# Ledger of designs, part 48: miniprotein binders against q53ft3

Target 1, 195 residues: q53ft3
Amino acid sequence: MFGCLVAGRLVQTAAQQVAEDKFVFDLPDYESINHVVVFMLGTIPFPEGMGGSVYFSYPDSNGMPVWQLLGFVTNGKPSAIFKISGLKSGEGSQHPFGAMNIVRTPSVAQIGISVELLDSMAQQTPVGNAAVSSVDSFTQFTQKMLDNFYNFASSFAVSQAQMTPSPSEMFIPANVVLKWYENFQRRLAQNPLFW

## First folded at step 5 (miniprotein)

Design mX14
Fold by ESMFold2-Fast, scan of step 5:
Structure mX14 (fold): chain B 195 residues (1-195), chain A 83 residues (1-83)
Amino acid sequence: as target 1 above (195 residues)
Amino acid sequence: SPIQREFYKLMEEAWELFREALELYEKGDKEEALRLFRKAAELFLKAAELAIKNNDPYAYERAIWYAEFAQKWAEEIQRELEK
């Protein structure tokens, strides 16, 4: 019924059903994930009056799951993008020995979808304004980010005549940025859910 | 369709100008790069108009982004030349 997309990873379309109304996607190596897209497959709509509440779960320091409500998907809004980077443990001060190269095993986070009555969903508040938008808005958001990145990178472009030798600085030729931009734009324009 | 063929022709012409402008900028020929970025932006905008007429929102979005990128390049080069 549902799909889950993380940029740079294969699209997941086979959620694990853990209850009659509950579905889960596993997110291995979740510390590398900033955004997740959740969407309805185009086959079967929700029954009238129902929708899906989208949750994110990560293991706490004791290995116990901590569930956070990210937002919702409905027949009228069948896809949504969520920012999860701000919801991960340890932002700011939770790792007193982080700089000491403490070995950490990769942990698996989860996206949970609970099929609920729309009236019930209206009584709930998502955490941290994590919900961004639909698939069309995901395309627009990604396009805006790509524009921002390209403009930022190009603002630092200099000709050979203007270069000051600095072996400690990394320089990327403008044509490499252009090639990446062209390829990414083409893929995004043709399929916003590309690999 | 004829509109689709014209769209791709404009996009191809605009991209050739854009790439030439980038090469000129990297070589330090900022005045010529500025002219070509402005010309590329004009052609991308014409392509965007055709995409709207052809009801192709992805083609429209792509063309408008390229137009905006070319215009921002031109604006930055213009600022550099005014120093």
Scores: ipSAE 0.000, ipTM 0.092, lowest interface PAE 18.0, mean pLDDT 67

Design mX15
Fold by ESMFold2-Fast, scan of step 5:
Structure mX15 (fold): chain B 195 residues (1-195), chain A 83 residues (1-83)
Amino acid sequence: as target 1 above (195 residues)
Amino acid sequence: SPIQREFYKLMEEAWELFREALELYEKGDKEEALRLFRKAAELFLKAAELAIKNNDPESYEIAIYFAEQAQRYAEWIQKELEK
């Protein structure tokens, strides 16, 4: 039903179902994560009048989960990008995961998705500045990650001339890198789950 | 494809180690930079192996190129530390 994407990591498509209406993704080493993308998978929509509230949980100094509401995904807005860097430790939101008070490893956070009535979701206030998102923003975010990868590769290839005795013999032709990048972009645009 | 996803996972992990190694090298922490360049090379080589299994010669060339660059950095630092 859901997918979770972190830049630099394999996309997660198998959420742990912890209740009929609740799903969780584990985020190990969350202190290194800047952005998280949550999206709906396939063509199976939410039931009429329902949507998903997206929560982020991190362990406090005692290892207890602190849940914060990040935003929502719905049939009309099936993906959302969240910036989790800079979220305050120790401040929690009102949340539906009250029974999940298991002490966690300090470096492991979670994304929680609670399937709720749209009317109920409209009454809730996400934490400030977490949401980056529109559906268009998902493609833009993914494109920017690819641009960063390509720019790093290209910049590094030029810089390697400083270290190699015969720089012209060690560099990949620019057109090969460009073709690889273009092919990857095309595949990603056609199927975001390719990543 | 599972093999394509594993390739990109290895490439991304190797890129991150490579970037960290460059930063450490700039800061003068040559021993830790050496360790990370060696680890990056190892992961780039694993990615290259997956690319050839997937009949993707362009991805193979890219992975091999950066494996060799990581190895060259490691060799350079190793020689400097031996002085």
Scores: ipSAE 0.000, ipTM 0.177, lowest interface PAE 12.8, mean pLDDT 67

Design mX21
Fold by ESMFold2-Fast, scan of step 5:
Structure mX21 (fold): chain B 195 residues (1-195), chain A 83 residues (1-83)
Amino acid sequence: as target 1 above (195 residues)
Amino acid sequence: SPIQEEFLKLYREAIELWEEARELYLKGDKEEALRLFRKAAELFLKAAELAIKNNDPRSYEEAILYAEYAQLYAERIQRELEK
């Protein structure tokens, strides 16, 4: 149902099912991983009203998993890119004792996907830094598309005086396009993941 | 690389179909626009699969975004044709 991709590694398309509603991908040598892409294969959709919560887990000093919510995938948004480099123990952290040569042992991290009700997912907040790359990528692409569409549509605007009576073509007022553009910009600024 | 060449071919074909579909929709040819938006979505999804296989997350993200737009337009047109 799912796939997982890390740059420079073989794509994984066979998640291990650990429960009826839970799937896991193993990420060996996770210390070398900066970004993970999670996506639906497109063959089997989620049941109506359901989606997937995406988690990242790495072993703590005792070998026990530490799970963090990264984000979500749904039928309407079947893929996401997550930045995990800042979530690893000691990764991107400042400490008052200066640079200590602490040996880091490569180990296996996991991506977990839990199939949940959309209502339940809406009440959860992902780790702030995890989806920064995905949000930034979607925001940049969406902004470019939005600007291109608005400019294109606006280039066809004509005054009512320039319209031919009883035209065979349909017309949309330029003001409607502007209102849509402004509304979308506002929503994107308030919640970049609203799409 | 062969994968990069295949991605570019599929992506460019999908963009051309998407642009043609938009033009047809604006002209009122909704049935043909629907067909082309659906075809464009299929090609964008195939391109996205090649991008992930080639470890190119930027190209993957862009292809998925266009696929979602093409699907959105197709759904809207389908609803208009049902009225």
Scores: ipSAE 0.000, ipTM 0.093, lowest interface PAE 17.7, mean pLDDT 69

Design mX22
Fold by ESMFold2-Fast, scan of step 5:
Structure mX22 (fold): chain B 195 residues (1-195), chain A 83 residues (1-83)
Amino acid sequence: as target 1 above (195 residues)
Amino acid sequence: SPIQEEFLKLYREAIELWEEARELYLKGDKEEALRLFRKAAELFLKAAELAIKNNDPELYEYAIRWAELAQEYAEIIQKELEK
């Protein structure tokens, strides 16, 4: 249903379902991540009147998860780009003596998606400065990449429906998403005018 | 733009061939479906070249993705026919 993308990593298209309405992606070595992208795969829409609240979780100093609301995805806005570097534990915290003995241990963060009523989502306020503008070059690149993916997904879904013995049966296989991403990168390298 | 008008002409013609190929495949006419998917791919690739010349990366992406899908489906049908 959902995809999760981090620059330089394999795109994730198989969320772990932890409840009827809750899905999770693991983000290992999250300290190295500046931006995360959450998007719908384009073939399975939310039920009418529903959408997805997107959360970010990292372990606090006691190893307990801290969940923060980043934003939302809906059928009308099926992708969102989030800056998580400002939300990580210990960022901007400088103490002269503390820095002398810091031991860096890799940890796993999570992106959570909760399927909720649209009116319920409207009453919630995401944490500040998590959503990003298109001013940043990475954000502009990512937005164009997502546009290209939705075009590809729509074209593939239509074609698959028309060529299957059961035309009402539609899906986007995970390997098709990976193949699209690889082809997109290849074309960007072959033609500077692609953008 | 004259180039953009030519792009749209080729793109629409390729979509029409794609839809016809799909219908033929569903009816079991795999040989004719293969021919039309290959022809659609050719037209999509020509449209993609025009989009690049017109400095339109968005139209290029539409055309190139459709061309790839047409080529992949032609490959699948070709393999089916060789059995």
Scores: ipSAE 0.000, ipTM 0.100, lowest interface PAE 15.8, mean pLDDT 67

Design mX23
Fold by ESMFold2-Fast, scan of step 5:
Structure mX23 (fold): chain B 195 residues (1-195), chain A 83 residues (1-83)
Amino acid sequence: as target 1 above (195 residues)
Amino acid sequence: SPIQEEFLKLYREAIELWEEARELYLKGDKEEALRLFRKAAELFLKAAELAIKNNDPKSYEWAIEYAERAQYFAELIQEELEK
């Protein structure tokens, strides 16, 4: 049902189901993570009147999980971007993951999703610094775009260089850049989170 | 040379599989992406063997780099599918 994306890592789409209404993604080496994107896969919508509350947890100095409410995803807003770099020393929020208050490994954080009534979600207050600013959102998008371009262009550059008898320099044909642009634009229009 | 032509053929086929695997992964078709990354790695390794026989260490380095990259992505996808 859900996906979780971290810049520079492969997307996760196989959440661990820990209860009928609760799902978790593990975030190893979380100290290097600044932003997390949470999204619905689009195959199974929430039941009418329901949505998902998104939580972030990290282990404190005693290995106990500290849960913080980041925000929400719904059928009408199926994706959200969260900044977590400022949350690793904050206070915990009220959370539905009581059964998961187990001592955790120090380097592993989690994203939790709790399926809840929309009316209940409206009564909850996310932590104030989790929502990504317009500037931060643009920066994250630009970084992903550059990564996608570099990976695409470098795969073609190698192929083209190997066509020469003495490849001392790497060359990329202009049409490779055009193909990347058209493909990226098409995919972005069909699914803004495809990268 | 015939060895150079065979190298280019294998290398281009491997690059095409790698690109398709990447696209399939981004579209959410992880099983097919895994299969193609593994196939790409196999072809890059065959290309590397030809480069060594042709006494071309630069082509060998490029082929090995892509083989390792394809194998790395395959391992990450396999781990995601096992979760």
Scores: ipSAE 0.000, ipTM 0.086, lowest interface PAE 17.5, mean pLDDT 70

Design mX24
Fold by ESMFold2-Fast, scan of step 5:
Structure mX24 (fold): chain B 195 residues (1-195), chain A 83 residues (1-83)
Amino acid sequence: as target 1 above (195 residues)
Amino acid sequence: SPIQEEFLKLYREAIELWEEARELYLKGDKEEALRLFRKAAELFLKAAELAIKNNDPYAYERAIWYAEFAQKWAEEIQRELEK
């Protein structure tokens, strides 16, 4: 149902099912990971009204898992990129140079996916540094998303519906997309939290 | 960078194949359209691998998105051909 991808590693497509509605991927040597991509395989969609809450877990100083909500995947948004480098726990603020002066063996973290009602997911707040660990990281992420969206729209200049065998009658002019992109960039530069 | 240049080459070639496949489908040449949509999907997947090697997860998402839609086009056309 799901896939998990880390740059420079083999893609994982076989999640371990740990409950009827819960799936996990192991992330060995997770302290070397900055970003994780979670995506749905095209074989089985979520039932209507359902989606997946994506969690990240790492062992704390006692070896117990600490779960944090990263975000969501749905039939409408079947993939998501998460920044987990800001979520990696050392031992407080005592080790500013990463793992240099810490006696810690490589640990296995996990990505967990919980199938939940969309209404329930809407009430949950992902951790602030999963995709945004600071104003700068939020601005960079948003700028990259805007650039990719604009490049996608301008390079192909067709609606998603026109890329399928059943094109929609609805179509948005390319100049409207460009105007939105420029307006959004201007607003983001003034206030990254304007929405 | 060489990896970025190869990504762009594959990505652009895949887009061109996609457009050509769509035109062939509209003209009723479903067998050839199917072949080109499958080829486009392969190139998008290869581009996605290069994006990940280049530590560009956003380019990866774009390539995967296009690959998925090329695959959906191919699946539907194959269904039509199987009658």
Scores: ipSAE 0.000, ipTM 0.116, lowest interface PAE 15.9, mean pLDDT 68

Design mX25
Fold by ESMFold2-Fast, scan of step 5:
Structure mX25 (fold): chain B 195 residues (1-195), chain A 83 residues (1-83)
Amino acid sequence: as target 1 above (195 residues)
Amino acid sequence: SPIQEEFLKLYREAIELWEEARELYLKGDKEEALRLFRKAAELFLKAAELAIKNNDPESYEIAIYFAEQAQRYAEWIQKELEK
């Protein structure tokens, strides 16, 4: 149901399902990662009144996960951009992954998605500045750019369902990028205010 | 503008090389794939230079992003070839 995108890495579309309502993506070499995009694949919407809480975890000195709430994805906002650089020094937030203590290597982090009631999600507070701010003009442009990329990435993700990425594979289909750029340029030319 | 047209030409050529490099890698021609990813990175960097001259920071950021990714893929393939 979900996808996870990190710049320079093959998009992940096959989350490990650890419970009926819980999904996990592994992020090896996470110290090289500044931003993570989490998105819905667009084929299966959340049930009415439900959404997804997005968590980030990194291994502490003993290899035990420290979970932090980053934000949310919903049918009305099916993609979100999170800054994860610098979060490994924080303390863990309240999280629904308490029964799943997965010991990881020091360089492997995780993105967790918990399908929850919207009412429950409204009562939670994400850590600091994890969500990208839209206050700045550049930040707004970056969010719109990534939203456009997300739409094309969803199509790519479905086509990549038959190929499991290995840690040594870091390929993005160039045609998806070219198609996105051509559409971006065309739309900008027709309506400059769309960005 | 002429600079914008030159940017698009370089950017599209870089994408074509990237796509060809990926196909070559999947066919097992890793050394040629490495060469093309490096060439793609060079063209993305040249496109970025044109974008900054044209006061187009958005195109600059996009071109730099893909230049860095092409370089990363080339580095990964280079390490694989050294095994």
Scores: ipSAE 0.000, ipTM 0.117, lowest interface PAE 13.0, mean pLDDT 66

Design mX31
Fold by ESMFold2-Fast, scan of step 5:
Structure mX31 (fold): chain B 195 residues (1-195), chain A 83 residues (1-83)
Amino acid sequence: as target 1 above (195 residues)
Amino acid sequence: SPIQYEFRKLFLEAEELYWEAVELFKKGDKEEALRLFRKAAELFLKAAELAIKNNDPRSYEEAILYAEYAQLYAERIQRELEK
C-alpha cells in the first residue's frame, strides 16, 4: 500500500505489516537522512473515512524506540514529504505504536504508518515543522516525481480478482517500476524544466 | 550574434557539467557531484545574464531554471554531507 523514499537510496515499496492497521519501513544509517517521503502506491485506497498517520522512530541509548508524529497521508493527499534531521534530538509524541515495545539496532530508524479514522487524525498534532522543507524547489520537484510515479503505477495495478487467494497481499509488476524509472529519466533528460 | 554565440557556449558547457553531476550523484560520488553542480549553477547564472543583455527572456528563463535545479541538488547534497 505504501512506499518510502530517501534521497540517494533505493525506494522501498514493501512495508512490514506489524498489525492489521500498522506498517513499518526500516531506515538503516538514519543519521545520514534529512528528508523522508511517504506515499501511497495507488493499488489499494484507504477505506472511506480513514487515512494514515505517519510516525518516525529512532532508537535511544538503550535501543528503545522514540516515536514522533510527522503528519498524514490520505486518499486526497496520497504523498507527503517530511524533514527529520531535527527530530533525532526532538520531543516524543503521543502515538499508537507504544504498545509494540520493539527494541531496535542502534543505527536503524523506522517510519511507521498507522491506519486511523480521519476524525481521530484531526485531533492529533504533528511534531513542529516536520512537514516544512527549507528547500521549496526540491520539495516541489520530489512531489512532482512522486505524483508521476503514483499515477503511472496506478494505471498498471492488477485487481484482486486477478491475484492469488491471498488478497491482502499487494503486487505491482516489476516491469511497471522499470517503465516508470525509464520514462521519468527520459523526460528529465529531454526536458529538465518539465517539473 | 556574438552574444547569442557566447550564451550557447556557456549554456552547453553548464549543461554538460550538470548531467555529469547527475551521473556522479547516481553513483554515490557526492562530493564530486556537489562540486560540479555548483560549477554548473555558476555558468547557468552567467548565461542568464547574457540572455538578459540580449533581450532574450526565453533563454533567460531556461538558464535560470537549470541554475535552480543545480542549486537544488547542491543544497540536498551539502545538507547530507554536513550530517
Scores: ipSAE 0.000, ipTM 0.073, lowest interface PAE 19.6, mean pLDDT 69

Design mX32
Fold by ESMFold2-Fast, scan of step 5:
Structure mX32 (fold): chain B 195 residues (1-195), chain A 83 residues (1-83)
Amino acid sequence: as target 1 above (195 residues)
Amino acid sequence: SPIQYEFRKLFLEAEELYWEAVELFKKGDKEEALRLFRKAAELFLKAAELAIKNNDPELYEYAIRWAELAQEYAEIIQKELEK
């Protein structure tokens, strides 16, 4: 249901379901991550009255997870960009004796998504200013714009077939328009933010 | 409005370049990926300017965060190319 992307890494689209209403993405080597995008996949909406609370966890010095609420994703705002650089525990611990460097291996952080009632989510306060959400209907607008373009181009191409050619005019074959739409739609499908 | 249309046009173009750059990066075409991530960032920034001009601070922040993502990708690639 959800996707997660980090700059320079493969997009994750298979969250681990750990409970009926809880999903997790692992973020290895999280010290190098500044931004995380969480988004809904496809056209399958949350159940009515429900949304997703997005949490970030990192291991403390004892290896215990510390969970922080980053923000929300909902049917109306299906993607959000979270800045986590200010929320990390900081650079790996260094030995207090300056003559010795102890290299700590990066630990795995997690993004957690909890499916909750919208009323319950409204009562919660995310940490700082970590989240920036997508515009309410941006994805829908993009889909409509692509459909309108394709319909316009196809209509124009059909009209060309019925018209008497002019020596100074150029016409685009219908198959070229269809090929472009198919290629763009394929690329759009490979961009999870539009789905 | 004309500003909203221009914003959508710029943002859509920037996203296309971003995802094209991601695919090029996966294929190991790092120099071309770097070029496209930088171009995507430029267009996301132009879209952000239009959002502010249209009194839409939420859309502005959204476009800015996308520009930051594209810039971070470019930095990662630039560092790899310097090895």
Scores: ipSAE 0.085, ipTM 0.544, lowest interface PAE 6.0, mean pLDDT 69

Design mX33
Fold by ESMFold2-Fast, scan of step 5:
Structure mX33 (fold): chain B 195 residues (1-195), chain A 83 residues (1-83)
Amino acid sequence: as target 1 above (195 residues)
Amino acid sequence: SPIQYEFRKLFLEAEELYWEAVELFKKGDKEEALRLFRKAAELFLKAAELAIKNNDPKSYEWAIEYAERAQYFAELIQEELEK
């Protein structure tokens, strides 16, 4: 039902369903991620009156997940861009000796999608600055991300014959990526906020 | 074991059909691509059943991932053909 895209990484389209109304994507090496895109695949719409609340989770110092609401996707707005770089632990901890703050956790973050009533979603407040709201910032980020996605996926199609099949990797035809890229570019040019 | 051999044979046949479907899709032969993606999905699901019987969760996950991908592209193509 859903897809998750990170600049420079393979697109994920197989969310793990952890409950009837909850889906999760794993984000390994999350320290290197600044933005994430969540989108609907377009095959199955939400039931009337429902939508998806998008959450971000990272492990705290005890290894427990810390969930934060990023925003929403709906049938009318089936994709959204979120900035997650400022949401990780330590963001508010400033001091003059940064070199003394060496924390290396090769841990996995998650994107969670919860199918909820639109009325309930409307009463929730997403974490500030998570959504990319500026038209100029949005278009510039989206352009860079689209270029990165297209180049990566196209290269992937070429190298596919040389790769051993791996359960952790999703392969998509280059032609599908190209058509998606062209369609999205065209729509973005017509309305930068169509997303 | 005989089950392991049957799994590999079935999986390889399904994988061949899958990649043939991908090539047909790239060149715009959507009807034939749809047919092969559906057939590949069926064979991957049969391979998954063999993996379950052989108590091989890794092979099961592998076959299911391919089956799901084949089904995804079949749905995508079917939707486009209905436009």
Scores: ipSAE 0.000, ipTM 0.075, lowest interface PAE 22.5, mean pLDDT 68

Design mX34
Fold by ESMFold2-Fast, scan of step 5:
Structure mX34 (fold): chain B 195 residues (1-195), chain A 83 residues (1-83)
Amino acid sequence: as target 1 above (195 residues)
Amino acid sequence: SPIQYEFRKLFLEAEELYWEAVELFKKGDKEEALRLFRKAAELFLKAAELAIKNNDPYAYERAIWYAEFAQKWAEEIQRELEK
């Protein structure tokens, strides 16, 4: 249902489903991560009236997970960028992952997605440190993301004329990726916050 | 590295066979296309093994991706030929 992208790393599209309404991505070597992108794959939309609350977890000094609400993804806003560098160790906010029997790895952080009612999500406040604090930081992250996506996608270039027997798979033609990359760079140069 | 060089050679050879098979399929030569897709899948899988040995997960993923497509092509063509 979901994807997770870190600049300079391979995209993850296979979340571990830990409950009917809960999904987790592992982020190894999380101390080197400044930003993370969470997005919907587009094949399975949220049920009517529902969306996804995005949480970030890292191990505290005792090896216990500290969960913090970063933000949300919805059918109308299917992707979000979060800054996780500088998040502080604390007791964490109330979160729906408390009862999960998730095996903890002290050196690995996690992104958690909880499918929740839109009305419930509207009442929640994400941690302030998850927001992008400056235009320069956002521009640098976005450029790295664009470069990573273009290089990765182009390496799998498949002709539009190629027929595939798999009806459930999606492929991005290299020319479409190139046009997207050029258009996105142009728009970013004109207005770094056009998102 | 020598392993990276060998990976490149196998991958490019497999990719050439893959696209030749696509062209043959478009021309209606399904039997020859099937043969080339099967050969391409074999070479992509060998390239994937080298990628693992070279500790290159990106190259491994790419080689496996192509191998799976070559196999799916072969399975569908084989099915069509049996009708």
Scores: ipSAE 0.000, ipTM 0.105, lowest interface PAE 16.3, mean pLDDT 71

Design mX35
Fold by ESMFold2-Fast, scan of step 5:
Structure mX35 (fold): chain B 195 residues (1-195), chain A 83 residues (1-83)
Amino acid sequence: as target 1 above (195 residues)
Amino acid sequence: SPIQYEFRKLFLEAEELYWEAVELFKKGDKEEALRLFRKAAELFLKAAELAIKNNDPESYEIAIYFAEQAQRYAEWIQKELEK
């Protein structure tokens, strides 16, 4: 159902299911990780009223797991970027000489996803500044264009289906995407707040 | 970040070529449209590679979507030109 991505590493798409509603990804060598991306694969949506709470776990000085709530993923927001560098033990306490000359035993952290009621998720407080609200103006613009294209093209395809016998293999002509783009540009000119 | 800047640069260049190809296709210039759709797909795939390396799956999915659209139109035009 879920994927986990770290820059420079192979994407993980096979979470360990540890309960009916709980999934875990292992993060080896987590001290080298600054950001983790959690996303839905798009094959299975959450049931109505449900979403996923995303947790990060690392071993403390006593070897006990410490779980911290990073944020959420939902059908409406199926991916999220989290900064975990500030949550790792020893990040700010590493002596420069020790960091250069001490061979560190590889540590394995975990990303946990708990499928929960949206109302229950609203009651929880994520660790401050873990969720990166990094939707710049360009990314927002492109996503809005994609969403508008999908809605417009779908409406056009349905209209054309009334005249064709096999709508399951419908091809969207280039002139349809051009009309969508022209309509989108006109809307942006009239409503610059869309950006 | 530098990687976000490089992604944006590649994506915008690819998108410009994509919409130019659409306009050329509308005007009936299928051979030039084909060339630009192929180039756009190439650049969208490069942008997607940068997005995935930068932990940005949303940008990756958007870039892949446009790369696939450009490839589909290029394949369709190629088949039309072979008639």
Scores: ipSAE 0.000, ipTM 0.122, lowest interface PAE 13.2, mean pLDDT 64

Design mX41
Fold by ESMFold2-Fast, scan of step 5:
Structure mX41 (fold): chain B 195 residues (1-195), chain A 83 residues (1-83)
Amino acid sequence: as target 1 above (195 residues)
Amino acid sequence: SPIQKEFWKLMQEAFELYLEADELWRKGDKEEALRLFRKAAELFLKAAELAIKNNDPRSYEEAILYAEYAQLYAERIQRELEK
């Protein structure tokens, strides 16, 4: 249902389902990661009135996961960019993953997605500095690539939909995501200012 | 090279206009969005000219691709304004 992208790494499109409404992506060597892009694949939309809360988790000194709310994705806003550098200390935010004991290695973090009611999500406050606010070369390029993905996915809904339930819902084949990633990597490699 | 630096400077300026245009379009400021998408396309095309002069066909193709996106959105907005 979801995809996770880190610059210079293979895109992940197969989230690990850890509960009926909870999905995770592993981020090995997370200390070298500054930004993470989370997006919906468009093959399965959220049910009406639902969205996804996006969390970042790292192992504390005792090896226990510390979950922090980064932001949200919805059918209307199916992708987001988050800065995770600097989120490795402090107390975790309130999270819906409960007392789940997800075994972690010291250098592996996770992105968690919890499917929740939109009204519930509106009452939550993401940690400060998680949403992209400063505009350096990499964040500019990543925002542009996010826009490129959104426009690309939307073009399929317009061009190929015989019956579309909602114009804002995007449905694209999985291999199209791989083609987009190949183009993204090529473009990124051609512009050293965005590394 | 100096030409490569000028290419990426033009690409960055064009991208900044492109993102601003997209935000304005989403907020309903169609006339200003149209103006900025057209400016972005112009800068992407200028970058493409530098790339081809520098014998860099891949950068040329990249600049042309983004120019085409900017032109596509300008056309969509123009059609909305004509309604």
Scores: ipSAE 0.000, ipTM 0.103, lowest interface PAE 16.7, mean pLDDT 66

